VHH binders against EKC/KEOPS complex subunit cgi121 (cgi121). Designs and how they scored, part 101

Target 1, 174 residues: EKC/KEOPS complex subunit cgi121 (cgi121), of Schizosaccharomyces pombe (q9p7j3)
Amino acid sequence: MILPLFPETQVHVFVYENVSNCAAIHEQLISQNPIYDYAFLDAATILYKKQVYSAIIRALEDRRDEQMKTKTIHSEVILSLSPKTEISSAFRQFSMTKKSKNIVVVKIDSKLTEEEEFERLDKLVEGNRVEFSDEELQKLIDFKVLKKNYKLDPSTLENPLASILSSIALRGYS
Below, E stands for the ipSAE of ESMFold2; O stands for the ipSAE of OpenDDE; V2 stands for 0.75 times the mean of E and O plus 0.25 times the DockQ between their complexes.

## First folded at step 13 (VHH)

Design qj59 (from qi3 with D103Q; framework vhh_6qgx_2)
Fold by ESMFold2-Fast, scan of step 13:
Structure qj59 (fold): chain B 174 residues (1-174), chain A 123 residues (1-123)
Amino acid sequence: as target 1 above (174 residues)
Amino acid sequence: QVQLVESGGGLVQAGGSLRLSCAASGFTFSDYAMAWFRRAPGKEREFVAAITYTGSSTFYTDSVKGRFTISRDHAKNTVSLQMNSLRPEDTAVYYCAATYAWQYWTPRAYDYWGQGTRVTVSA
């Protein structure tokens, strides 16, 4: 994937459904295992490709401007999905949990090819890889979770894209 | 509703030991990583130690490795810091903190903080 503002940054996004080893992955994440240096998101929180791209762009802008609030670019992606800049809350809202079933995995600045990342990640994740597309994401979303995370009212929930993107771009600033 | 209450601070001679405890209430303790931070007079808050929500992994700042041990008790909703071979430079106010995130070294990553307990180590 090529981002217009960051054309030299390698970005890969993977989607897995029916993941059976989320508890094991979560243990590796909390233990700071460097092999798991990815942003592991709960697919229940992601409705659109643009939502993920907007969070990645925000994280890359914060890195460029030396304004990162977290220690890694992947943690900054998790934070950047949140309408607020509260790190713990963002992880609670968007990161995968030991009970997750479907996940979205983001890799930035890979030294590996996309094919090599697929092979590596397929060994870590026990699930079915699906296409990163709005169609696949819409099968995995939990609208109750989405509504809570972005504080959407019923009218906004019918067409939430602009509200979600605005929340990410504003970064909790007034 | 969320509370973190520290205890166990005091005055101790160099080479001595202290055990700090932190009692947690008002949140799902078993889902949160717990940490200790300290602030010496005239300095910023410094990471000391952290323990994962499962208790299976611990993290320490280099200056306390081998001397301090962090542990947690899920039945009592308590995190403890056993401090051995104390040095004058360990003199600080010690704070208990809780986070859902796995960003243990970053004060900004913590949701909940205690009021602190003072530790003074005399030469």
Scores: ipSAE 0.756, ipTM 0.882, lowest interface PAE 0.8, mean pLDDT 90

Design qj6 (from qi3 with D31T; framework vhh_6qgx_2; at its last look DockQ between E and O 0.91; V2 from the best seeds 0.67)
Fold by ESMFold2, look of step 14:
Structure qj6 (fold): chain B 174 residues (1-174), chain A 123 residues (1-123)
Amino acid sequence: as target 1 above (174 residues)
Amino acid sequence: QVQLVESGGGLVQAGGSLRLSCAASGFTFSTYAMAWFRRAPGKEREFVAAITYTGSSTFYTDSVKGRFTISRDHAKNTVSLQMNSLRPEDTAVYYCAATYAWDYWTPRAYDYWGQGTRVTVSA
């Protein structure tokens, strides 16, 4: 997919459920294996497509403006999901862990079509691909985790989208 | 109270060796990657070396590769930096740091920092 403000940047997002090898993927991530150059997110933390797109847009805006805080665009996506500026906390809260079961995988600056990128990723992830859609994400979310990550009050938890998107867009300005 | 306490700094001649140690307390050491950063006079803190939370991988800035070795000891909750073949340009205050993230090169990624230990390398 091409985002309107970033016409030269190809982005792909994949969702996998019932992933059996998150521990192996995690070892490759901490060891900085370049084959695993994606943002691997825990799907338990993602409720909306717009949540992911907003984080991608924020990361790309920060790169454009030379305001990135992390070394790679994929780690910047992880940070951009967080309402706070602390990189380590963002990784703890949103990244896939050894114990994750469902994941959202983001590739930015892809040189491949969606099908080609999927074929590469599918060799790395032992799980079932599902559609990147609000319907599928809703099945995978953990609302207790969502509430904690975004500090949602009970009164806003029913319709948290605006609060979440504001947190992503305004981080560091307040 | 989280504490990272560096030790082992001092004065040494060029070509010499020094071993820095960092004792960690007040957090779950085994879940954190550990790193050494340094700050030379008039410069920003720069990355020196990092080790993964398991100890399985290490990373070094180019200028110290082959001369410095980072290691960790989970039983003692310590991380060490063996510095060999020291050069005057290695003169700096060395800081121990800890992060959950795997963005090892970025100072902002680190939750906890020591107070630093000074290393001076004379020509």
Scores: ipSAE 0.583, ipTM 0.836, lowest interface PAE 1.7, mean pLDDT 91
Fold by ESMFold2-Fast, scan of step 13:
Structure qj6 (fold): chain B 174 residues (1-174), chain A 123 residues (1-123)
Amino acid sequence: as target 1 above (174 residues)
Amino acid sequence: QVQLVESGGGLVQAGGSLRLSCAASGFTFSTYAMAWFRRAPGKEREFVAAITYTGSSTFYTDSVKGRFTISRDHAKNTVSLQMNSLRPEDTAVYYCAATYAWDYWTPRAYDYWGQGTRVTVSA
């Protein structure tokens, strides 16, 4: 994927369902194993492709402007999904847990092709890859989690896209 | 309601040892990583050590590696920092902190902070 504002930056997004080794992956993440330098998100928190892209763009903007709040670009993606600039809270809201079953994995600044990253991730993730599409994401979302994370009321929950994107874009400003 | 209470600070001569303790209450201690940060007079807060919520991995700033040891006791909801071979440059207020995130080196990543305990190392 090529982003218009960041054409030099390689971005890969992968979706896995029915992952059986989330506890093992989580242990590698908390132990800072550099092989696992990706943003591992719980698919229960992601409804749209645009939600992920907006968080990636915000993280890249903050890196360009030397305003990152976290140590790595992948942690900045996790933070950027949250409507608040509270790092720990963002990880609680959006990152995968040892009990996750479906995950979204983001890689930024890869020196590898999408196919090569897939081969690498296939060795790390014991699950079924599905297309990164709104259709597939809508099968994996938990609307109670989404409502809580973005503070959606019944009037916005029916069509939440604009509210979610606004929350990501205005994070820490509003 | 969330509290982190540090203890164990004091005055010690160079080459001496101190053990700091932090008692945690009001949150699910077993799911949070714990860390120690310090602030020397006239300086900014810096990372010292962290331990994962499982206790399986520890992290240290280079200047304390081999001298300091972080540990945690889930039964007592405490985290400790054993400080050996203390140097005058270790003089600081030491803070206990808790985070759910695995961004251990970033002060902004921590939800909860103690009020600090003072450590003075004389030449």
Scores: ipSAE 0.793, ipTM 0.895, lowest interface PAE 0.6, mean pLDDT 91
Fold by OpenDDE, look of step 14:
Structure qj6 (fold): chain B 174 residues (1-174), chain A 123 residues (1-123)
Amino acid sequence: as target 1 above (174 residues)
Amino acid sequence: QVQLVESGGGLVQAGGSLRLSCAASGFTFSTYAMAWFRRAPGKEREFVAAITYTGSSTFYTDSVKGRFTISRDHAKNTVSLQMNSLRPEDTAVYYCAATYAWDYWTPRAYDYWGQGTRVTVSA
Protein backbone atom coordinates (compact mmCIF):
# COMPACT_ATOMS: atom_id res chain seq x y z
CA MET B 1 0.00 0.00 0.00
CA ILE B 2 1.12 3.49 -0.88
CA LEU B 3 0.06 6.44 1.19
CA PRO B 4 -0.80 9.51 -0.88
CA LEU B 5 1.24 11.77 1.37
CA PHE B 6 4.26 9.51 1.13
CA PRO B 7 4.30 7.96 -2.33
CA GLU B 8 7.88 6.77 -1.98
CA THR B 9 7.11 4.68 1.10
CA GLN B 10 5.34 1.35 0.89
CA VAL B 11 3.36 0.34 3.95
CA HIS B 12 1.71 -2.96 4.85
CA VAL B 13 -0.63 -3.65 7.72
CA PHE B 14 -1.67 -7.12 8.88
CA VAL B 15 -4.04 -8.33 11.56
CA TYR B 16 -3.69 -11.66 13.35
CA GLU B 17 -6.07 -13.23 15.80
CA ASN B 18 -5.50 -16.12 18.20
CA VAL B 19 -1.76 -15.76 18.10
CA SER B 20 -0.10 -18.45 20.18
CA ASN B 21 3.48 -17.25 20.10
CA CYS B 22 3.33 -13.61 21.17
CA ALA B 23 5.71 -14.36 24.01
CA ALA B 24 8.25 -15.73 21.56
CA ILE B 25 7.82 -12.77 19.24
CA HIS B 26 8.22 -10.41 22.17
CA GLU B 27 11.46 -12.09 23.11
CA GLN B 28 12.79 -11.55 19.61
CA LEU B 29 11.82 -7.89 19.74
CA ILE B 30 13.53 -7.19 23.01
CA SER B 31 16.54 -9.07 21.67
CA GLN B 32 16.58 -6.78 18.65
CA ASN B 33 16.30 -9.55 16.08
CA PRO B 34 16.35 -7.75 12.71
CA ILE B 35 14.04 -10.37 11.19
CA TYR B 36 11.30 -8.96 13.36
CA ASP B 37 11.58 -5.47 11.90
CA TYR B 38 7.91 -4.61 12.28
CA ALA B 39 5.68 -2.67 14.58
CA PHE B 40 3.80 -5.26 16.61
CA LEU B 41 0.72 -3.72 18.17
CA ASP B 42 -1.75 -5.19 20.62
CA ALA B 43 -5.03 -5.39 18.72
CA ALA B 44 -6.87 -4.85 21.99
CA THR B 45 -5.79 -1.22 21.76
CA ILE B 46 -6.77 -0.58 18.13
CA LEU B 47 -10.32 0.31 17.15
CA TYR B 48 -10.01 1.90 13.70
CA LYS B 49 -7.92 1.64 10.57
CA LYS B 50 -7.61 5.40 10.65
CA GLN B 51 -6.06 5.14 14.09
CA VAL B 52 -3.27 3.01 12.68
CA TYR B 53 -2.87 5.13 9.56
CA SER B 54 -2.78 8.28 11.63
CA ALA B 55 0.05 6.89 13.70
CA ILE B 56 1.91 5.75 10.59
CA ILE B 57 1.54 9.13 8.96
CA ARG B 58 2.72 10.93 12.06
CA ALA B 59 5.73 8.66 12.31
CA LEU B 60 6.56 9.27 8.66
CA GLU B 61 6.15 12.99 9.13
CA ASP B 62 8.46 12.89 12.11
CA ARG B 63 11.01 11.04 10.04
CA ARG B 64 10.64 13.46 7.15
CA ASP B 65 11.11 16.38 9.45
CA GLU B 66 13.99 14.70 11.27
CA GLN B 67 12.01 14.84 14.47
CA MET B 68 11.79 11.18 15.35
CA LYS B 69 11.84 10.57 19.06
CA THR B 70 12.69 6.89 18.82
CA LYS B 71 15.43 4.99 17.06
CA THR B 72 13.34 3.20 14.43
CA ILE B 73 10.36 4.10 12.28
CA HIS B 74 8.43 1.17 13.75
CA SER B 75 9.03 2.24 17.30
CA GLU B 76 7.97 5.72 16.21
CA VAL B 77 4.66 4.26 15.02
CA ILE B 78 4.11 2.85 18.48
CA LEU B 79 4.92 6.19 20.04
CA SER B 80 2.65 7.96 17.58
CA LEU B 81 -0.35 5.93 18.72
CA SER B 82 -0.05 7.37 22.19
CA PRO B 83 -1.35 10.66 23.50
CA LYS B 84 1.63 10.62 25.83
CA THR B 85 5.12 11.74 24.99
CA GLU B 86 6.85 9.11 27.10
CA ILE B 87 8.16 6.28 24.97
CA SER B 88 7.86 3.61 27.65
CA SER B 89 4.29 4.63 28.28
CA ALA B 90 3.47 4.32 24.61
CA PHE B 91 5.00 0.87 24.50
CA ARG B 92 3.10 -0.15 27.59
CA GLN B 93 -0.13 1.15 26.12
CA PHE B 94 0.03 -0.09 22.55
CA SER B 95 2.86 -2.51 21.93
CA MET B 96 2.28 -6.24 21.77
CA THR B 97 3.00 -7.97 25.04
CA LYS B 98 3.79 -11.54 25.94
CA LYS B 99 0.16 -11.94 26.94
CA SER B 100 -1.34 -10.54 23.77
CA LYS B 101 -3.67 -12.76 21.76
CA ASN B 102 -4.45 -10.57 18.81
CA ILE B 103 -2.04 -8.25 17.05
CA VAL B 104 -1.75 -5.64 14.36
CA VAL B 105 1.53 -5.74 12.48
CA VAL B 106 2.83 -2.73 10.58
CA LYS B 107 5.66 -2.77 8.06
CA ILE B 108 7.10 0.47 6.78
CA ASP B 109 9.56 0.81 3.90
CA SER B 110 8.67 -2.57 2.53
CA LYS B 111 10.37 -3.64 -0.69
CA LEU B 112 7.96 -6.50 -1.14
CA THR B 113 4.41 -6.88 -2.29
CA GLU B 114 1.76 -7.37 0.32
CA GLU B 115 1.63 -11.07 -0.45
CA GLU B 116 5.37 -11.46 -0.31
CA GLU B 117 5.52 -9.63 2.97
CA PHE B 118 2.73 -11.79 4.32
CA GLU B 119 4.67 -14.91 3.42
CA ARG B 120 7.61 -13.67 5.43
CA LEU B 121 5.55 -12.56 8.36
CA ASP B 122 3.54 -15.77 8.37
CA LYS B 123 6.69 -17.60 9.28
CA LEU B 124 7.03 -15.48 12.37
CA VAL B 125 3.45 -15.27 13.60
CA GLU B 126 1.50 -18.33 14.65
CA GLY B 127 -2.06 -17.15 14.28
CA ASN B 128 -4.90 -16.52 11.89
CA ARG B 129 -4.74 -13.61 9.51
CA VAL B 130 -7.89 -11.54 9.32
CA GLU B 131 -8.84 -8.57 7.21
CA PHE B 132 -7.49 -5.18 8.20
CA SER B 133 -10.85 -3.51 8.59
CA ASP B 134 -12.81 -1.59 11.17
CA GLU B 135 -15.20 -4.51 11.38
CA GLU B 136 -12.49 -6.98 12.30
CA LEU B 137 -10.71 -4.57 14.62
CA GLN B 138 -13.95 -3.97 16.51
CA LYS B 139 -14.10 -7.66 17.30
CA LEU B 140 -10.66 -7.58 18.87
CA ILE B 141 -10.76 -4.31 20.79
CA ASP B 142 -10.80 -4.06 24.58
CA PHE B 143 -12.86 -0.99 25.26
CA LYS B 144 -11.61 -0.72 28.81
CA VAL B 145 -8.07 -0.49 27.52
CA LEU B 146 -9.09 1.92 24.80
CA LYS B 147 -10.86 4.19 27.24
CA LYS B 148 -7.87 4.17 29.51
CA ASN B 149 -5.32 4.80 26.78
CA TYR B 150 -7.12 7.79 25.35
CA LYS B 151 -8.97 8.92 28.47
CA LEU B 152 -12.31 8.58 26.80
CA ASP B 153 -15.37 9.69 28.73
CA PRO B 154 -19.10 9.39 28.10
CA SER B 155 -19.11 12.56 26.03
CA THR B 156 -16.44 11.26 23.66
CA LEU B 157 -17.62 7.65 23.46
CA GLU B 158 -20.26 8.51 20.90
CA ASN B 159 -17.51 9.31 18.43
CA PRO B 160 -14.30 7.88 19.78
CA LEU B 161 -12.49 8.18 16.45
CA ALA B 162 -12.42 11.95 16.62
CA SER B 163 -11.03 11.85 20.13
CA ILE B 164 -8.44 9.25 19.26
CA LEU B 165 -7.22 11.12 16.21
CA SER B 166 -7.10 14.35 18.15
CA SER B 167 -5.07 12.70 20.87
CA ILE B 168 -2.61 11.36 18.33
CA ALA B 169 -2.36 14.64 16.47
CA LEU B 170 -2.04 16.81 19.55
CA ARG B 171 0.46 14.71 21.42
CA GLY B 172 3.02 17.01 22.95
CA TYR B 173 0.81 20.09 22.65
CA SER B 174 -1.02 19.80 25.98
CA GLN A 1 8.92 6.75 44.94
CA VAL A 2 11.23 5.51 42.23
CA GLN A 3 14.92 5.40 43.03
CA LEU A 4 18.00 4.30 41.15
CA VAL A 5 21.13 4.62 43.23
CA GLU A 6 24.51 4.03 41.63
CA SER A 7 27.65 3.08 43.50
CA GLY A 8 31.14 1.77 42.85
CA GLY A 9 32.67 4.70 41.03
CA GLY A 10 36.08 6.07 41.85
CA LEU A 11 39.61 6.66 40.68
CA VAL A 12 41.44 3.84 38.94
CA GLN A 13 44.57 3.53 36.84
CA ALA A 14 44.46 2.64 33.20
CA GLY A 15 44.17 -1.10 32.78
CA GLY A 16 42.37 -1.40 36.09
CA SER A 17 38.88 -2.57 36.90
CA LEU A 18 35.76 -1.24 38.59
CA ARG A 19 32.37 -2.70 39.31
CA LEU A 20 29.43 -0.35 39.30
CA SER A 21 26.17 -1.24 40.98
CA CYS A 22 22.70 0.24 40.76
CA ALA A 23 20.00 -0.42 43.33
CA ALA A 24 16.46 0.00 42.07
CA SER A 25 13.29 0.59 44.06
CA GLY A 26 9.81 2.01 43.69
CA PHE A 27 8.85 0.27 40.44
CA THR A 28 8.41 -3.23 39.02
CA PHE A 29 12.04 -3.98 38.34
CA SER A 30 11.43 -7.26 36.53
CA THR A 31 9.42 -5.58 33.77
CA TYR A 32 12.08 -3.05 32.87
CA ALA A 33 15.20 -3.33 30.82
CA MET A 34 18.16 -1.78 32.58
CA ALA A 35 21.00 0.18 31.09
CA TRP A 36 24.13 2.14 31.80
CA PHE A 37 24.86 5.46 30.20
CA ARG A 38 27.82 7.74 30.65
CA ARG A 39 28.63 11.38 30.19
CA ALA A 40 32.21 12.42 29.71
CA PRO A 41 33.37 15.96 30.27
CA GLY A 42 32.26 18.16 27.43
CA LYS A 43 30.32 15.37 25.75
CA GLU A 44 26.72 14.31 25.56
CA ARG A 45 25.32 11.35 27.43
CA GLU A 46 25.94 8.15 25.53
CA PHE A 47 24.73 4.58 25.69
CA VAL A 48 27.11 2.09 27.27
CA ALA A 49 25.25 -1.14 27.90
CA ALA A 50 21.77 -2.61 28.33
CA ILE A 51 20.29 -5.83 29.62
CA THR A 52 16.81 -7.10 28.78
CA TYR A 53 13.99 -7.68 31.24
CA THR A 54 14.94 -11.27 31.91
CA GLY A 55 18.64 -10.81 31.37
CA SER A 56 18.56 -13.07 28.34
CA SER A 57 20.27 -10.52 26.10
CA THR A 58 22.86 -7.81 26.56
CA PHE A 59 23.92 -4.95 24.34
CA TYR A 60 27.07 -2.83 24.33
CA THR A 61 28.46 0.19 22.62
CA ASP A 62 31.36 -0.80 20.39
CA SER A 63 34.06 0.88 22.43
CA VAL A 64 33.36 -1.21 25.52
CA LYS A 65 32.72 -4.60 23.92
CA GLY A 66 34.91 -7.26 25.43
CA ARG A 67 35.79 -5.07 28.38
CA PHE A 68 32.48 -4.29 30.06
CA THR A 69 29.82 -6.73 31.26
CA ILE A 70 26.32 -5.79 32.33
CA SER A 71 24.33 -8.07 34.62
CA ARG A 72 21.26 -7.92 36.80
CA ASP A 73 20.00 -9.57 39.97
CA HIS A 74 16.24 -9.81 40.17
CA ALA A 75 16.27 -10.95 43.75
CA LYS A 76 18.13 -7.84 44.82
CA ASN A 77 16.72 -5.46 42.22
CA THR A 78 20.20 -4.49 41.13
CA VAL A 79 22.05 -4.01 37.89
CA SER A 80 25.82 -4.08 37.67
CA LEU A 81 28.50 -3.05 35.25
CA GLN A 82 31.82 -4.83 35.45
CA MET A 83 34.41 -2.64 33.79
CA ASN A 84 37.75 -4.21 32.94
CA SER A 85 40.76 -2.88 31.08
CA LEU A 86 39.68 0.64 31.76
CA ARG A 87 40.99 3.45 29.60
CA PRO A 88 41.27 7.18 30.17
CA GLU A 89 38.51 7.70 27.59
CA ASP A 90 36.17 5.75 29.88
CA THR A 91 36.30 8.63 32.33
CA ALA A 92 32.75 9.83 32.84
CA VAL A 93 29.79 9.99 35.13
CA TYR A 94 27.96 6.71 34.76
CA TYR A 95 24.18 6.60 35.03
CA CYS A 96 21.82 3.74 35.63
CA ALA A 97 18.51 3.86 33.74
CA ALA A 98 15.32 1.83 33.31
CA THR A 99 12.99 1.44 30.33
CA TYR A 100 9.88 -0.52 29.50
CA ALA A 101 10.64 -0.21 25.80
CA TRP A 102 13.28 -1.96 23.72
CA ASP A 103 14.72 1.19 22.21
CA TYR A 104 17.78 0.76 24.36
CA TRP A 105 20.04 3.27 22.64
CA THR A 106 17.69 6.22 22.97
CA PRO A 107 18.00 8.14 26.24
CA ARG A 108 14.46 9.45 25.95
CA ALA A 109 13.15 5.89 26.04
CA TYR A 110 14.13 5.60 29.67
CA ASP A 111 11.65 6.50 32.37
CA TYR A 112 13.98 6.45 35.34
CA TRP A 113 17.53 7.62 35.92
CA GLY A 114 20.01 7.48 38.73
CA GLN A 115 22.04 10.38 40.03
CA GLY A 116 25.22 8.96 38.54
CA THR A 117 28.57 7.80 39.86
CA ARG A 118 31.88 9.26 38.75
CA VAL A 119 34.53 7.07 37.20
CA THR A 120 37.98 8.53 36.63
CA VAL A 121 40.64 6.58 34.81
CA SER A 122 44.13 7.99 35.03
CA ALA A 123 46.80 7.37 32.47
Scores: ipSAE 0.587, ipTM 0.836, lowest interface PAE 0.8, mean pLDDT 94
ESMFold2 (binder alone), look of step 14: mean pLDDT 87; pTM 0.886

Design qj60 (from qi3 with Y104F; framework vhh_6qgx_2)
Fold by ESMFold2-Fast, scan of step 13:
Structure qj60 (fold): chain B 174 residues (1-174), chain A 123 residues (1-123)
Amino acid sequence: as target 1 above (174 residues)
Amino acid sequence: QVQLVESGGGLVQAGGSLRLSCAASGFTFSDYAMAWFRRAPGKEREFVAAITYTGSSTFYTDSVKGRFTISRDHAKNTVSLQMNSLRPEDTAVYYCAATYAWDFWTPRAYDYWGQGTRVTVSA
């Protein structure tokens, strides 16, 4: 896919449900294995496609402006999902864990086509691929997790999109 | 509530050894990566070593590879840095730090920091 403000940046987003090897993937992530250079997110934290795209755009803006807070663009995506600039907290809130069952995987700066990345990820992820769509994400979300991560009150939880996007764009501030 | 307390610093001659220890409390130690950073008298905080929450992987800055060893003890909630073949350039205040993230090299990725322990290496 092409982002209007970053037309030369190749971005792919994948969704997997019923993943059985999250503990093994997590071990590879903490070991800094370059084969696993993706943002691995817990699908329990993602409600909308726009939520993921907003985080990607924020991360790319920070890279363009030499304002990245993390070492890699994929870590910056994880941070950018959080309403705060606390890196460790953002990983605790949004990254996959050993006990995750459904995941969203983001690849930035891929030299591969979407199909070629699917072939690579299918070898790493033991689960079922599903469409990256609001419909599929809504089957995997945990609203208790979403409410906690974005500090949503009952009035915003019924239609949280604008609140989530504002939190990502502003990180709770102007 | 959260505390990281370093110990083991001191004055040592070049070629000598020191073992630094960091005692952690107030968080779930086994879920956090632990690292050592140092700040030379010139005030540039730099990464020294990190160990993953499982203890299965360790990372070092090039200048200490082969001389320093990081380890952790989950039963005692401690992380240690064994420093061998010390050089005058290793003179610094050494800080223990903890993070849930796997961005080990970035100081701002760390939630918790100790107060530091001074290491002085002389000829």
Scores: ipSAE 0.683, ipTM 0.847, lowest interface PAE 1.0, mean pLDDT 89

Design qj61 (from qi3 with Y104H; framework vhh_6qgx_2)
Fold by ESMFold2-Fast, scan of step 13:
Structure qj61 (fold): chain B 174 residues (1-174), chain A 123 residues (1-123)
Amino acid sequence: as target 1 above (174 residues)
Amino acid sequence: QVQLVESGGGLVQAGGSLRLSCAASGFTFSDYAMAWFRRAPGKEREFVAAITYTGSSTFYTDSVKGRFTISRDHAKNTVSLQMNSLRPEDTAVYYCAATYAWDHWTPRAYDYWGQGTRVTVSA
């Protein structure tokens, strides 16, 4: 896909459910294997497509403005999902873990076509690829995790989108 | 509650060896990557070495490769840095640090830090 604010940047987002090899993927991520250069997110933390796009846009803005806090654009996406600028906490809150079952995978600046990225990721991820849509994400979300990560009160859980997006944009009054 | 306590620093002659240790408490040690950073007088903190939470992978800055070895002991909740063939330019305060992230090289990625232990290498 093409983002209106960053038309030169190729972005691909993939969703996998019932992933059986998250522990193996996690080992590759912590070892910094270049083949796994993607943002691997726990789908339990993602409720809306706009949540992912807002984090991507924030990461791209920080790269454009030479304000990245992490070494890679994919790490910056993970950080940008967090309402704070604490890198370790953001990874604990949003990144895939050994125990994850459903994942969201983001690729920025791909040198491959979307179809080629599909083929590559399908070889790395042992799970069922589903559409990146609000409908599919809402089947995978954990509302207790979402509430904790964004510090939502019970009244905002019925329609949390605006609160989540403002948290990503503002990062607690940066 | 989270504590990282370094030990093992001191004064050594060039070509000598030191072993630094870091004792961790107050968090689930086995879930965190551990690293050593150093700060020479008048300089910023620089990365020295890191080890993944499983111990399966290690990372080093080029200037210490082949001379320093990082290791961890889950039973004792410790991370160690064996420093061999020490050089005067290794003189610094050495800090133990912990992170859940795999951005090993970036000081900002580490939330938990020890107080540091001083290493002085004389010419």
Scores: ipSAE 0.625, ipTM 0.823, lowest interface PAE 1.2, mean pLDDT 89

Design qj62 (from qi3 with W105H; framework vhh_6qgx_2; at its last look DockQ between E and O 0.93; V2 from the best seeds 0.67)
Fold by OpenDDE, look of step 14:
Structure qj62 (fold): chain B 174 residues (1-174), chain A 123 residues (1-123)
Amino acid sequence: as target 1 above (174 residues)
Amino acid sequence: QVQLVESGGGLVQAGGSLRLSCAASGFTFSDYAMAWFRRAPGKEREFVAAITYTGSSTFYTDSVKGRFTISRDHAKNTVSLQMNSLRPEDTAVYYCAATYAWDYHTPRAYDYWGQGTRVTVSA
C-alpha cells in the first residue's frame, strides 16, 4: 500500500497467528540477517491498525527529517510505537520475542506487490496469515500489556485509540 | 542496582595483547546483547564489538577485525574483549555496554554503560 503522505514509499503490513518459529525468527533478527529486514511486532501489543500506521508514519517522518534515532527504518517503527524514548524499552515493549505467538510484520520500502511480499515472508514465518484489521488485532491483543505499555487508566480505556495515538505523537515531548 | 565494571586495561607496546573483562550485575544478563565501545582522545565514542544475547553472533568494527575477539560467559555474567596485535590507534578508554535491542552500532540503543577502562598502546 501507499501512504498518502509518503507516496514514494510502499508499505506492507501482515498479521500472523499461531506462529511456531518465533524463536528462530528472533535468532535471525538478533543476528541481523538481511533476509529478515522487517519490523516484527508482538501482536499482543497492537490493538488498532491506526496504531501501526501512526508508528509507520512517525518513523517515515523521522527519516524524512533526518531525525531517526535508530539505525534502520524498521527499528524506527518499533521505537515509534513506544511512548518512551529509550530504544531498548521500545523493543522490550513492542518487538517480537522468542515466546511470541502472534505477530504483526511491517515492511517499509517494499519493491514488491503485497502478494509477492507475502510469498517471500511466508517462507520465513511458520504461522497462519490473518487479515490486518482491527477485528483480528483485537483477538490477539493482551490488554494487560497494552495498559502497561501506554499507561492506560480507566478514563483512557473508554477511548484507548486516542490515548495510544497521543502517546505515539507526543513521544519525547512529555 | 545495575553495574557494569570493566577491567584489564593498561599500558602495552604495539603488537602486544590485552584482555578486557566486564562484570555485569543488577539485570538479566541473558536478555541483553553486550558490546564494547571506545573513546580515543579528542574523538567521539565509537563501536568496537558486540555479541548477541546467546553469543551466537559477533560484530566488529572494520579496524579491529581479525585482531579483537568478543566473548561472553553466561555463568559468570561477564563479557570479554581479547585484543591482539594492538596498535597505537587502539589507545582509548574502553566501555562495556548492554542493550535489549539489536541496533548494536548505535550507542543510544544501550541502556547500561560501564565507567570504562583505559588502554594505552605505545609505539
Scores: ipSAE 0.623, ipTM 0.828, lowest interface PAE 0.9, mean pLDDT 94
Fold by ESMFold2, look of step 14:
Structure qj62 (fold): chain B 174 residues (1-174), chain A 123 residues (1-123)
Amino acid sequence: as target 1 above (174 residues)
Amino acid sequence: QVQLVESGGGLVQAGGSLRLSCAASGFTFSDYAMAWFRRAPGKEREFVAAITYTGSSTFYTDSVKGRFTISRDHAKNTVSLQMNSLRPEDTAVYYCAATYAWDYHTPRAYDYWGQGTRVTVSA
């Protein structure tokens, strides 16, 4: 996938449900194994494709502008999902944990086709790939978690997209 | 109230050893990676060592590899730094820190910091 603002940057996004080995994947992430250089997100925190795209765009903008706060572009995606600037809190709120069951996986700067990247990733993740779509994401979301992460009240939960996208775009300006 | 309390600093001759300890309270210790940073006079805080929340992996700055060992004890909520073959350039205030993230070298990734313990290594 090519984002209009970043035409030279190949991005792939995958969604897995019923993942049985999140604890093992998490161990590889904390040990900084380079084979696992992806952003592994808890799908319980992701309602929309645009939520993920907006975080990717924000991370890429910060990289372009030399404003990244984290070591890798993938960790920057995790931070970029958060309405707040604290790195540790963003990881706690949005990253896959050892207890996660469904995940969204982002690869930025890929040199592979989607199917080649999938073949690599499928060796790492024990779960069922589903389409990256709003329909599938809405089956996996936890609305209580979403409300907490983005401070949505009952009225904004009726139409949360604009509030979420604003939080991602305006982080650090309030 | 979160507290990280370092101890074990002091004066030691070059070639000697010290063991630093950090007692943690007020947070779920088993969820956090732990690290040691140090600040020498006139320098910024620099990374020394980190250990994952499980204890399965450790990371060290190059100048201390082979000489320093980080470890943690989940039952006592402590992290330790065994420092062997000490050199005058190891002289600094040593700080214990905790993070949920895994950007271990980045000070701003750390939520909690101790007050520090001074280590002085004489020639």
Scores: ipSAE 0.539, ipTM 0.806, lowest interface PAE 1.9, mean pLDDT 91
Fold by ESMFold2-Fast, scan of step 13:
Structure qj62 (fold): chain B 174 residues (1-174), chain A 123 residues (1-123)
Amino acid sequence: as target 1 above (174 residues)
Amino acid sequence: QVQLVESGGGLVQAGGSLRLSCAASGFTFSDYAMAWFRRAPGKEREFVAAITYTGSSTFYTDSVKGRFTISRDHAKNTVSLQMNSLRPEDTAVYYCAATYAWDYHTPRAYDYWGQGTRVTVSA
């Protein structure tokens, strides 16, 4: 996919449900295995496509402006999902864990085609690939986790999109 | 209350050895990666070494590879840095730090920091 503000940047987003090897993937992530250079997110934390795209855009803006706070663009995506600029907390809130069951995987600046990334990820992730759509994400979200991560009250939980996007855009200024 | 307490610093001649220890309390140690950073007088903090929360992988800055060894003991909630073949350029205050993230080289990625222990290596 092409982003209007970043037409030269290739972005791919994949969603997997019923993943059985999250513990194995997590070991590769903490070991910084370069084959796993993606943002691996817990799908329990993602409600909308726009939530993911807003974090990607913020990460790309920070890279463009030489304002990245993390070492890699994929870590910057994880940070950018958080309403705060605390790196460790953002990983605790949004990254995949060894106990995760459903994941969202983001690839930026792929050296491979989308088809080649699909084939590579399907070998690394032991689960069912589903469409990256609001409909599929809403089947995987944990509203208790979402509420805690974005500090949503009961009224905001009924229509949280604007609050989530505002939190991502305004992190560091609230 | 979260605490990281370093010990083991001191004066040593070039070619000598020191073992630094860091005792952790007030958080779930076994869930956190642990690292050592150092700061020479008048300079910024730089990464030295890190160990994953499982202890299965270690990371070192190039200048200390083969000379320093990081290890952890989950039963004692400690992380240690064995420093061998010390050089004058290793002179610094050494800090223990903890993070949940796997962005080990970035000081900003660390939640908790110790007060530091001073290491001086004479020529």
Scores: ipSAE 0.785, ipTM 0.893, lowest interface PAE 0.6, mean pLDDT 90
ESMFold2 (binder alone), look of step 14: mean pLDDT 86; pTM 0.882

